# VHH binders against o75319: the designs that were tried, part 150

Target 1, 181 residues: o75319
Amino acid sequence: GNHIPERWKDYLPVGQRMPGTRFIAFKVPLQKSFEKKLAPEECFSPLDLFNKIREQNEELGLIIDLTYTQRYYKPEDLPETVPYLKIFTVGHQVPDDETIFKFKHAVNGFLKENKDNDKLIGVHCTHGLNRTGYLICRYLIDVEGVRPDDAIELFNRCRGHCLERQNYIEDLQNGPIRKNW
Below, E stands for the ipSAE of ESMFold2; O stands for the ipSAE of OpenDDE; V2 stands for 0.75 times the mean of E and O plus 0.25 times the DockQ between their complexes.

## First folded at step 10 (VHH)

Design hw11 (framework vhh_etentamig_d1)
Fold by ESMFold2-Fast, scan of step 10:
Structure hw11 (fold): chain B 181 residues (1-181), chain A 121 residues (1-121)
Amino acid sequence: as target 1 above (181 residues)
Amino acid sequence: EVQLLESGGGLVQPGGSLRLSCAASGFTFSNYAMSWVRQAPGKGPEWVSGISGSGRSTYYADSVKGRFTISRDNSKNTLYLQMNSLRAEDTAVYYCAKSLWPTYRSYFDYRGQGTLVTVSS
């Protein structure tokens, strides 16, 4: 279907690169069929995403799609030069260990293959906020040793919106460090 | 080509102060985290401090917290480490490092040639 996600218009399309990292977060792009329900200034297609990234003098090297649906856009709507990874993640609940480890594995693999360039890992869920922010912060905390409050502050500032889900915030601040298999 | 050049090391008495500098070139300095790493003779490397690309987030090893201050000037592509209340155990070669994130768990893409700090009475 062509139903606009709830509250999707309330969020900035794309944040800023998180300094000191390779991450950039954004809300889900909507394929052209959704434009009938959007004013011109509200449109955010896959093409719009890449244009906005270029406007920041950045380049995407990987997109990680955390939505639990494939209705918003298809991988075929993306440039063939940019790898696309789908990790089906249910909203509202803290992502399970399998999901966390898949995310960490993808990020580590990208960084190993892209050590000689400055390409970014683009991460999105529906709003580019709760699932997206959780997994990015979880990576920074567990892998990079960032303090939880510092990771959350950095994400909030760069995304332009604060993490909303208290259970996600509590897990980041007080939950166990998830070790890779 | 990434280049990092440290300076400011020297001999200082316990309780004294030194300011280290690192001149960076070959990359967009403000886009990357930077760290200071030290290595004492016969010991492995120890991460000392890190700073985010914007300079807004700083991190310190417990051994130096409250004594050392990391800062950066993105307009000059320069990283600094202000070292106060120096102790004999701070004696080491200090290296500037480009890192993924400014924490002790991060790996370093590049490391400079180092500057020697000797704290001796």
Scores: ipSAE 0.000, ipTM 0.195, lowest interface PAE 13.1, mean pLDDT 86

Design hw12 (framework vhh_etentamig_d1)
Fold by ESMFold2-Fast, scan of step 10:
Structure hw12 (fold): chain B 181 residues (1-181), chain A 121 residues (1-121)
Amino acid sequence: as target 1 above (181 residues)
Amino acid sequence: EVQLLESGGGLVQPGGSLRLSCAASGFTFSNYAMSWVRQAPGKGPEWVSGISGSGRSTYYADSVKGRFTISRDNSKNTLYLQMNSLRAEDTAVYYCAKSLWPTHRDYFDYRGQGTLVTVSS
């Protein structure tokens, strides 16, 4: 594909690190071939992602890609020093338990291997908002014991955009805690 | 073994200043948010301030905003609370707390033994 995602330009490229956590959320980077449809200030390539993270005095240690496609950029477009994990998720529905458990396992593994540094876990879907915000908040609620409203508020503030899908918000606030098997 | 040890409390006149310290050990200090919580005589606990693991983000209760400054030195595993323009209403036992979230008000993994701050003439 040659077309940028619907509403992609409406969202900030990268949020701020979520304080007290290792998470940072962003929208999907677009490889160079998409730049023909973008003004210079609208470009957000994999290189632009790393530049914006460095501008915040942060460093990525892992990227978790939640999109259901590889058409926007390839893992090869990322620095070889940064691990890349693909978890295929479909938008619209609350992620299933298998997807939630894969996300939790990846985060727990990263934290165990990176306890001696301050590197971040970068998480994105297409807009870096609904699937991204849901899985980060679900992790914080289920694993870290954070109150749902606090997790959602912190994500919204740091991402610079509020979670939009009511079914995701409702699941986070009132849904069951998903514990590892 | 998580240990939190507060110090720096004492008697101070209204308008005065105090600097509280909390020495932390038994966990990777820089990976956790830290908070200050106070409890005035005969009252329930009140969350005062929180700071992210990196120290880049700070949060304050409206009652202390502009007067108190939270900070941390991750190289020394120490949390600080600089309290300026102290009021009689700031009289409380101040507790250092290991928190999962810098804005979380009712959950802490651990809290210290506390240090008494009395603001009186």
Scores: ipSAE 0.000, ipTM 0.129, lowest interface PAE 15.3, mean pLDDT 85

Design hw13 (framework vhh_etentamig_d1)
Fold by ESMFold2-Fast, scan of step 10:
Structure hw13 (fold): chain B 181 residues (1-181), chain A 121 residues (1-121)
Amino acid sequence: as target 1 above (181 residues)
Amino acid sequence: EVQLLESGGGLVQPGGSLRLSCAASGFTFSNYAMSWVRQAPGKGPEWVSGISGSGRSRYYADSVKGRFTISRDNSKNTLYLQMNSLRAEDTAVYYCAKSLWPTHREYFDYRGQGTLVTVSS
């Protein structure tokens, strides 16, 4: 249905590009059918997403959707020129190694194919915070060698909201490095 | 406006030492990883060393491990590279670069104008 996700309105629609990376995080866009339950200033459709990215003088080259549902919007609601990748992740649980490796593979593939441009990888879950922040930080730590505290601080600042789930933070700080080969 | 100003380069004999500095302004220095990148005559740029925003994590290219030490003073917005046991192969223009990643990266946000290091005689 048309039920707005809990606390969805509490979060900024789109964060800032994470400087020195190709990542930008945002909350899930909601297709037009949800707008009947939203004030004009609360609307955040797929079109609104691309307008907000353009307002920052940025361009999306890939969207990675981490939600466990397809009810909020359809890939067909996105511009045909922007690739869309669905990685089903369950909320509240630390993503498993298969999910982490799939995310890393997608990011590495995008970066290899987009060396000559500055297009961004847009990543979202429902709120664009916990699953989104975890996977971006996991990539920075495991692949780029960023210190866990620095990765988390950077994500929090650029998203405009701090990672909330203690189990995600604990895994990033003290969990094993997941090698990508 | 982001500004990176390198200094400390010069002529040095093999086995000698130099300390490079980079004064940063126009951004919150402690929030960003910093790197040193060099370009030798007739060659492409080579990443030398990187340091995390906090200064806790430091990384080095294999060619400089054990000889070079990267450090930063976040209270002074300054990045340093202590270069010991210098070799002719270290001759290059050394650039300070702003990035989030303390490891080798092709995608640096900003780079300074550089400082020349010549190891000769």
Scores: ipSAE 0.000, ipTM 0.141, lowest interface PAE 14.8, mean pLDDT 85

Design hw14 (framework vhh_etentamig_d1)
Fold by ESMFold2-Fast, scan of step 10:
Structure hw14 (fold): chain B 181 residues (1-181), chain A 121 residues (1-121)
Amino acid sequence: as target 1 above (181 residues)
Amino acid sequence: EVQLLESGGGLVQPGGSLRLSCAASGFTFSNYAMSWVRQAPGKGPEWVSGISGSGRSTYYADSVKGRFTISRDNSKNTLYLQMNSLRAEDTAVYYCAKSLWPTHRSLFDYRGQGTLVTVSS
């Protein structure tokens, strides 16, 4: 069924752009069929996502969907002008090297094609926090040479919520840099 | 190789104006927030202002708000600081810094040599 994800209401819908990067993080948008279980102020549809980003004077150029399901919304619910990329990730486990590589490749490709504009890469999992924060921070550490604690602090401030999973935090701080080989 | 080269400092009277520039190279300039940080003799570094990669968001320390304007030209890989209504307490070496966050909580790498601003009669 159309069950609202556990704790989904506990999180801000959309964070702020991470300054110095092209990233913005948000929780999963929920299509109209979920709205019967939500108060008007709790609704966060794909349309609401784009409205909130526009209200920040930002524009999405890519959405990376890290959820393991297509139940929450369909790519068809997004504007045709915004590319959509699905990377299936399971919760709780640190993403494997293949998943990390796919994420890095997508980000690098977007940046090369969009160097003459300021469009953002929108990244979400269910809550827009643990898998989302891990992959964004992993990119900043491995590709951009950002210090792990700096990347985590930047993500936490912009998202408005702190990374919760200790294994993700420990991997970011003390784990090996995943070099493209 | 990341390089930041500041220019535009000098001696100016109180109430005067100066425009600082920072030429950046060795990284994708538009992807990074940039900050101006200053250090007066015998004091630690003080964050002055920050700007997002796009230039759309700007931030200022309370001590300079309303007097200084940060801007950037991504087509020229150049950062600017327009300083108006200068005061004796603005006397410092001004450094251009690549930033993770365009606010005083940012961690920066100092890559420039700085440019001296002296406000004195």
Scores: ipSAE 0.000, ipTM 0.120, lowest interface PAE 16.6, mean pLDDT 85

Design hw15 (framework vhh_etentamig_d1)
Fold by ESMFold2-Fast, scan of step 10:
Structure hw15 (fold): chain B 181 residues (1-181), chain A 121 residues (1-121)
Amino acid sequence: as target 1 above (181 residues)
Amino acid sequence: EVQLLESGGGLVQPGGSLRLSCAASGFTFSNYAMSWVRQAPGKGPEWVSGISGSGRSTYYADSVKGRFTISRDNSKNTLYLQMNSLRAEDTAVYYCAKSIWPSNRSYFDYRGQGTLVTVSS
């Protein structure tokens, strides 16, 4: 198979639901062709993702994929009942306002259409950490009015890993609120 | 209330050995990964080793592989670090840390008071 993403094994597959929100973060699932390079306990396929979320007594209603590639798994590897949204997001740089707006719009639309259930919005990039944590925290700060340090701490605790990119952290703490409608 | 209490630090000569212990209370010990993190004078914290909740998986920083062994006794709620072939560069305060994943990229929600290890002649 294809090459495993750098440091992918260093991260917990799926975090916990962030209390008071509909968000759950995870690292990118890898389709079956990658399993030849993984021990059984390292495997994390799309099927494994749904099994781990069910083990937490949760259910996914939407997956938002922030990776800048389609090589890790295909939307067809997901259950037909779970909507999939791709937002191509470049790593390392703070996501631009257009990307932030697309993320906020998708989240707001999901919440409006799912007010009568408790289904989760699953968000991932490659490690489910930097791009994922940035956009979730940006939503909580800008839309929900959460204090930046509280949003970051909540994400870090529930994901099981701390945001690593200093420019992302700096933007969340001191950057402007993005007035996206 | 989560509590982590390290012990076993001290002065040791290069090439010597020490065993550190961490007594844990206030949480279900076997459900959490545990790590050892050290901080040398004037330097930032360095993750040393991690162990899964069951004890089946262990992980080490390259600087300590082959010299240090992490272990745990879930019946006693105690984490251990056996340190062999100690070097001057191992001089640091050693902290016990709680997480859900046993890697240097983990979120550590609690860290103990630390125990000082000094390696010198």
Scores: ipSAE 0.487, ipTM 0.762, lowest interface PAE 1.9, mean pLDDT 92

Design hw2 (framework vhh_etentamig_d1)
Fold by ESMFold2-Fast, scan of step 10:
Structure hw2 (fold): chain B 181 residues (1-181), chain A 121 residues (1-121)
Amino acid sequence: as target 1 above (181 residues)
Amino acid sequence: EVQLLESGGGLVQPGGSLRLSCAASGFTFSNYAMSWVRQAPGKGPEWVSGISWSGRSTYYADSVKGRFTISRDNSKNTLYLQMNSLRAEDTAVYYCAKSLWPTHRSYFDYRGQGTLVTVSS
C-alpha cells in the first residue's frame, strides 16, 4: 500500500555532496499521494528533492534507485532530462557482487560521459543510509583506493546519519575488494 | 575563498630536516583530502604526498617514501610535512593542495604562493 516506510521520517531528506566525489545521498522521495499522511514540513517529493539540491548550488545528472519497489515514486515523476537507473536490491543483506559491479559500471560510465561538467550522482534506497552508504563506500574503497574507515566516516558526515547495519560495516572494513571487471 | 598558506621552508644542508605547515581556510578542511606538491625550477609539478580527510590514510611518492611524513590537525585546519634526510633533488617550491582523493591520481587546486626549500651545502 501507500504507507510511509518504517522510520522514514527520522532521516534528513538529503545529505551534502561528498567532497572530492560526485556523490550525494538522500532518502526515497514520496509521490504526492503520500502527502495526505505527512505534515507540510515532512513532505519530500521528487520536486522537493530537486529544489533541495538546487538550494545547495548543485545539479543532479543521474539518479540511482536501489529500492526493490516502485511504489514510492515512478521515473515519470522525475524531470525527463535526468537519467534514472534502477538497481533492485534486497535490504538487510550485503549486496552481491553482480549488484556491486552494476553500480560501479553505472558510476564509471556517468563520470566518463560527464567529465566536462560537475553534475552529481544521486543515490538512494529507502532511508538513503544502509544500501546507499554501502555501495558508495564500496565504490570509494574498490575503485578510488580510499581506506574503509575513511570512506564510512565521510559518508556518515555528509549524509548526517551513521551507517546502522553491522554486517554492511563489517564487509566494508574486513571484506574482500571486489575486482570483477 | 579557498586559501592555503604554506610556511616552514628554508635553506638546509643535505641530510638535514624541515617541517612544512599549511594553514587552510575558506572550506571545511576535515571533509577534504590534502596533498603536498613540489615544483623545482624549470620543471613541472610533482605530487609528493597525500592524506585522507580523517588523517588515517597516507600516501607517498616513491622518491620520498621513508623520509617524509604527512600529517594533519583538523582542529587547527593545518596540514604538515615532516621532511627528513633531505637531498639536493628535494630542492623545490612546496605547495599544499586541496585534493579530490589522497592519491597521486587526485586533481589539485593550488591556492598558495608555496614555500621554498633549498637543499645545498
Scores: ipSAE 0.005, ipTM 0.208, lowest interface PAE 12.9, mean pLDDT 86

Design hw3 (framework vhh_etentamig_d1; at its last look DockQ between E and O 0.01; V2 from the best seeds 0.00; counts 0 for: pae O 10.8 > 2, placed apart)
Fold by ESMFold2, look of step 11:
Structure hw3 (fold): chain B 181 residues (1-181), chain A 121 residues (1-121)
Amino acid sequence: as target 1 above (181 residues)
Amino acid sequence: EVQLLESGGGLVQPGGSLRLSCAASGFTFSNYAMSWVRQAPGKGPEWVSGISYSGKSTYYADSVKGRFTISRDNSKNTLYLQMNSLRAEDTAVYYCAKSLWPTHRSYFDYRGQGTLVTVSS
């Protein structure tokens, strides 16, 4: 149904661009059918997402949707034909190697095609925190060579919330580098 | 440079009241959510209360709900915490923090030394 995701209201809708990267993270936008359960100031629709990005003087060039469901909004709800990619990612566990590979490949493809602009990759899961933060940090560590603690700190500061799942944090800090291709 | 200067702490009897202040500078105060966080001797930090940028929404930890009131005066760049019905377990150093969101889950940016509140005797 139209149930607001648990704790969704506790999270900042859209973070800030992560300096030195092409990433911005946000929580899942909710289509209009969910708004009956929300105060006006709590609403965060696909349109609100684009308005908030514009307010930061940024532009999205790709949205990567990590949710395992399609009930929150549909690509047709996006204001423009911004490229959209869903990578089904199961929550509560460290994403598997197939998911990590798909994410890395999507990001690298975007960077190649967008080398002559400064558009951002928007990444979200339900809360825009644990799965989103893990995959962004995994990319920065494995592909860009960023130190784990530096990647985590950058993500936390720019998202406005700290990563919460200890198994994700442990894997980023002490786990193996994953295959890039 | 962001600065947050807490004041108003002191020694208070159980059941008493105190009002803490936090003077903010180095950023546009009215654009940020603000929080109070406390740290008791030998304990980890505990989020106490948060307030939205406009002051319209306020949030409280269960341990202080009904006894503490957070407020802000955006014209003075000042955050307040009115603490009533104080208990021994409220003894702590109190810090203010700025954030992008007013809830307990926020990443908090602390800049002050805090102000000590002691509830004893």
Scores: ipSAE 0.295, ipTM 0.686, lowest interface PAE 3.7, mean pLDDT 91
Fold by OpenDDE, look of step 11:
Structure hw3 (fold): chain B 181 residues (1-181), chain A 121 residues (1-121)
Amino acid sequence: as target 1 above (181 residues)
Amino acid sequence: EVQLLESGGGLVQPGGSLRLSCAASGFTFSNYAMSWVRQAPGKGPEWVSGISYSGKSTYYADSVKGRFTISRDNSKNTLYLQMNSLRAEDTAVYYCAKSLWPTHRSYFDYRGQGTLVTVSS
């Protein structure tokens, strides 16, 4: 249905580009059918997403959707020029190795194909925080060799909200590296 | 000096159970992730299970998932591995290993002398 996700209104719609990376995180945009349940200033549609990105003088080159549902918006709501990738990711639990691999593969593929531009990888889950933050940080740690605390701090600062799930934080800080390829 | 002392190994029949313990000293145990690794005769080391510093996150190799349970008691500086439904292929020396720190080079910075687990009819 058209139920607004719990606490969705509490989070900034769009974060900032993570310096030194091509990542930007945001909360899930909601299609028009949700607008009747929101105040005008609370609305955040796919169109609003792109407007906000533009206001930051950035451009999205890929959207990775980590939500475990398809009810929030349709890929057709996005510009045809921006690829959309769905990675169904269960909430609250640490993503499994397959999910992590899929994410890493997508990111690496994007970087390979987009060497000649500075377009961003937009990543979101429901709130654009926990699942999103974990996978971005997992990538930075495993692939880029970033220190876990540095990755977490960078994400939190740029998203404007801190990772909330302790199991995610613990796995990032003290968990094993996951296989890349 | 870092010390990891494994115990609890022995001979057990297939389908049986064992509980391994690892007594840790020489470092702040509660600050580090811990793992169990094993090495069977003629084979290389195999990661078995890992646990976060707080014990909230646990990890298992596919070969032992559903049969083994890793746990820890930070107040006792002790790591545990409950092994159920043991199989012949579980026969190995089991080592307690310090730190699952995510580095590109190493999962562990120290391991004990190990305890032998033999599963045989």
Scores: ipSAE 0.008, ipTM 0.255, lowest interface PAE 10.8, mean pLDDT 91
Fold by ESMFold2-Fast, scan of step 10:
Structure hw3 (fold): chain B 181 residues (1-181), chain A 121 residues (1-121)
Amino acid sequence: as target 1 above (181 residues)
Amino acid sequence: EVQLLESGGGLVQPGGSLRLSCAASGFTFSNYAMSWVRQAPGKGPEWVSGISYSGKSTYYADSVKGRFTISRDNSKNTLYLQMNSLRAEDTAVYYCAKSLWPTHRSYFDYRGQGTLVTVSS
């Protein structure tokens, strides 16, 4: 099962830091075994991720992996200095309240422990777009009080791609605020 | 301040050719992908073509593949679209757009007035 994810090449590997936040979004890194199926300019390994973040003069302090698989890369492929958190989320469905709570708790914990630095929270799903954008925007709306359309616009601009799933967008714009930690 | 200035549009007969240009300023042109997006009267925007920051990779909508060629000159901060074998269906206002990625799934940042291409028989 070493298949490149559908449409993975259509997306920018790593976006820009979202100004006023500690978030940066990216698509799933692919371990070395996938490189035989990719041109050199298409490669995006865990090492490539850290090189690209450094090129932006940024530093990762946490990776949150939202994929429902571990086939793309392993935590062991990441530097030991960067914490890795797996939150299993299924695609196509709006994340449930328990998933939203886990994401918020991880972000809040990181921010409390990293008050004296400017390290980033890196968030990814397969394309770094729908599940990733939903949870980041949900955090900004529910915890930071950002207006839904402003959160979505900020994410879209910084990620370099617009949220695609209408049910995710609808929930962000018109769904209830989830008051959970 | 990002500025994009499209030019080269005009009236042309079916089967004819036009070359569009976009002069970019206010950002480091060579760091960004660029795209052409068109909007025909009464229709929504349609992505036409994209080019990577280096010019190594080019992408095309199926409707224009084999007829249009996107290119860029990073030394002049200029994007081009060579349009051959033009059809009535190519009639639209053409906009150039700054993006972080050169495919149809990109977030497009375009601020110019566009350039009108009219293909009439």
Scores: ipSAE 0.515, ipTM 0.796, lowest interface PAE 2.2, mean pLDDT 92
ESMFold2 (binder alone), look of step 11: mean pLDDT 83; pTM 0.850

Design hw4 (framework vhh_etentamig_d1)
Fold by ESMFold2-Fast, scan of step 10:
Structure hw4 (fold): chain B 181 residues (1-181), chain A 121 residues (1-121)
Amino acid sequence: as target 1 above (181 residues)
Amino acid sequence: EVQLLESGGGLVQPGGSLRLSCAASGFTFSNYAMSWVRQAPGKGPEWVSYISGSGRSTYYADSVKGRFTISRDNSKNTLYLQMNSLRAEDTAVYYCAKSLWPTHRSYFDYRGQGTLVTVSS
């Protein structure tokens, strides 16, 4: 339906590029049919997303959608030039190793294909926070060798909101390094 | 085989300006973010500024915002730091760093030998 996701209005639409990486995180864009339930300043459509990225002097090269639904917007609402990847992830649970592997594979493939540019990998779940922050931090820890607390702090600062789920934070801090890639 | 060579440091009076340069070799310069990191005598390293591979994104430590400007020329494999309104507290050895990370936490692949900046009357 056209029901606004719970607490969606509580989160900043789009964060800042995470320095030293190609990642930018944002909350789920909502197609025009949702705008009747939103004040003008609350609207965050796919078009609004691309305008906000441009305002930061950045360009999206890939969108990874981690939501477990397709009701918020359609891939057809995105520019043809920006690849879209759906990785269905269940909220509340730490993503499984197969999901983590798919995310790492997509990121590594994008980086290899985009060596000649500085385009960003946009990552979102419903709020652009817990699943999004977990997978980005997991990539930085496992692939880039970043210390867990530093990955989390970098994400929190750039997203403008702190990771909320303690089980995600504990897995990042104390869980095994997953050498999927 | 990565090499970073900083230059442009020297002695300046408070309120003065300096432009630091870093000549990079041994890697495809435009594919990597770069940072400036400084270390004052008797203190640990402090990240100063960051620039993305394309040059489109820049970030600064609060201590230098509005005074320092980071830039790069990918055709010359050179990183720059324009330092204006220099203060005694800016006295440090300045290092160019090949960066995957915000370097205020010393997260960089490689750094150069450094160039000394002394701000005193």
Scores: ipSAE 0.000, ipTM 0.144, lowest interface PAE 16.0, mean pLDDT 85

Design hw5 (framework vhh_etentamig_d1)
Fold by ESMFold2-Fast, scan of step 10:
Structure hw5 (fold): chain B 181 residues (1-181), chain A 121 residues (1-121)
Amino acid sequence: as target 1 above (181 residues)
Amino acid sequence: EVQLLESGGGLVQPGGSLRLSCAASGFTFSNYAMSWVRQAPGKGPEWVSRISGSGRSTYYADSVKGRFTISRDNSKNTLYLQMNSLRAEDTAVYYCATSLWPTHRSYFDYRGQGTLVTVSS
């Protein structure tokens, strides 16, 4: 069905670029069929996503979709010029090592191929918060060598919402570095 | 307080080599990615290279791939840039910077004073 995800309206559509990185986080865009259940100011379609990114004077070069469903929007709803990558991740659980590896590989591949531009990696789950924040912070900690608390603080500030899941926060702060690759 | 001090710049002939160093203090060096950024006379800053905190991942601008090598010694809190096959176009002030990810248009959390590299005969 076309049910609006639980608490989806509680979150800002798009955060700001995380300064010093290529990451920008947002909540899942909802295709036109969801708009009958939304006030005009609540709408956040794939088109709205790109308009909001351009309003920040930024440009998307890749979208990584972490949701475990394709019911919210289809890749065909995105501009053909922007690559789309689906990494199916289950909510509530800390992403497993294979998922973390796939995310790191995708990010590193994008950065290697986009050295000559400043295009952003857009990352989203349903709310653009817990799975999204976990994987971005895990990348910054494991690959970039950022201290866990600094990565979490930067994500929270730029997303405009704090990571909510304690198990995710504890894994970032006290868990092992994943040396996948 | 974070401090970054670049050294090793100078005048070199085209085709020559030079190694830049950056001494870092005031933070846990191994926990932060490090970058080299350059600014040629009359131009804006250009990102050159970046290395992860562990040293396992390195990245280069297309203009320097195959010629420059970034490295670090975490026991000495020092970042290096080995520059080979230097060209007149490499003439710039080179800055050591620490940020989560250096991009061509990103801000830098911290930047040093820079060291001048002039490639000319």
Scores: ipSAE 0.000, ipTM 0.123, lowest interface PAE 16.9, mean pLDDT 85

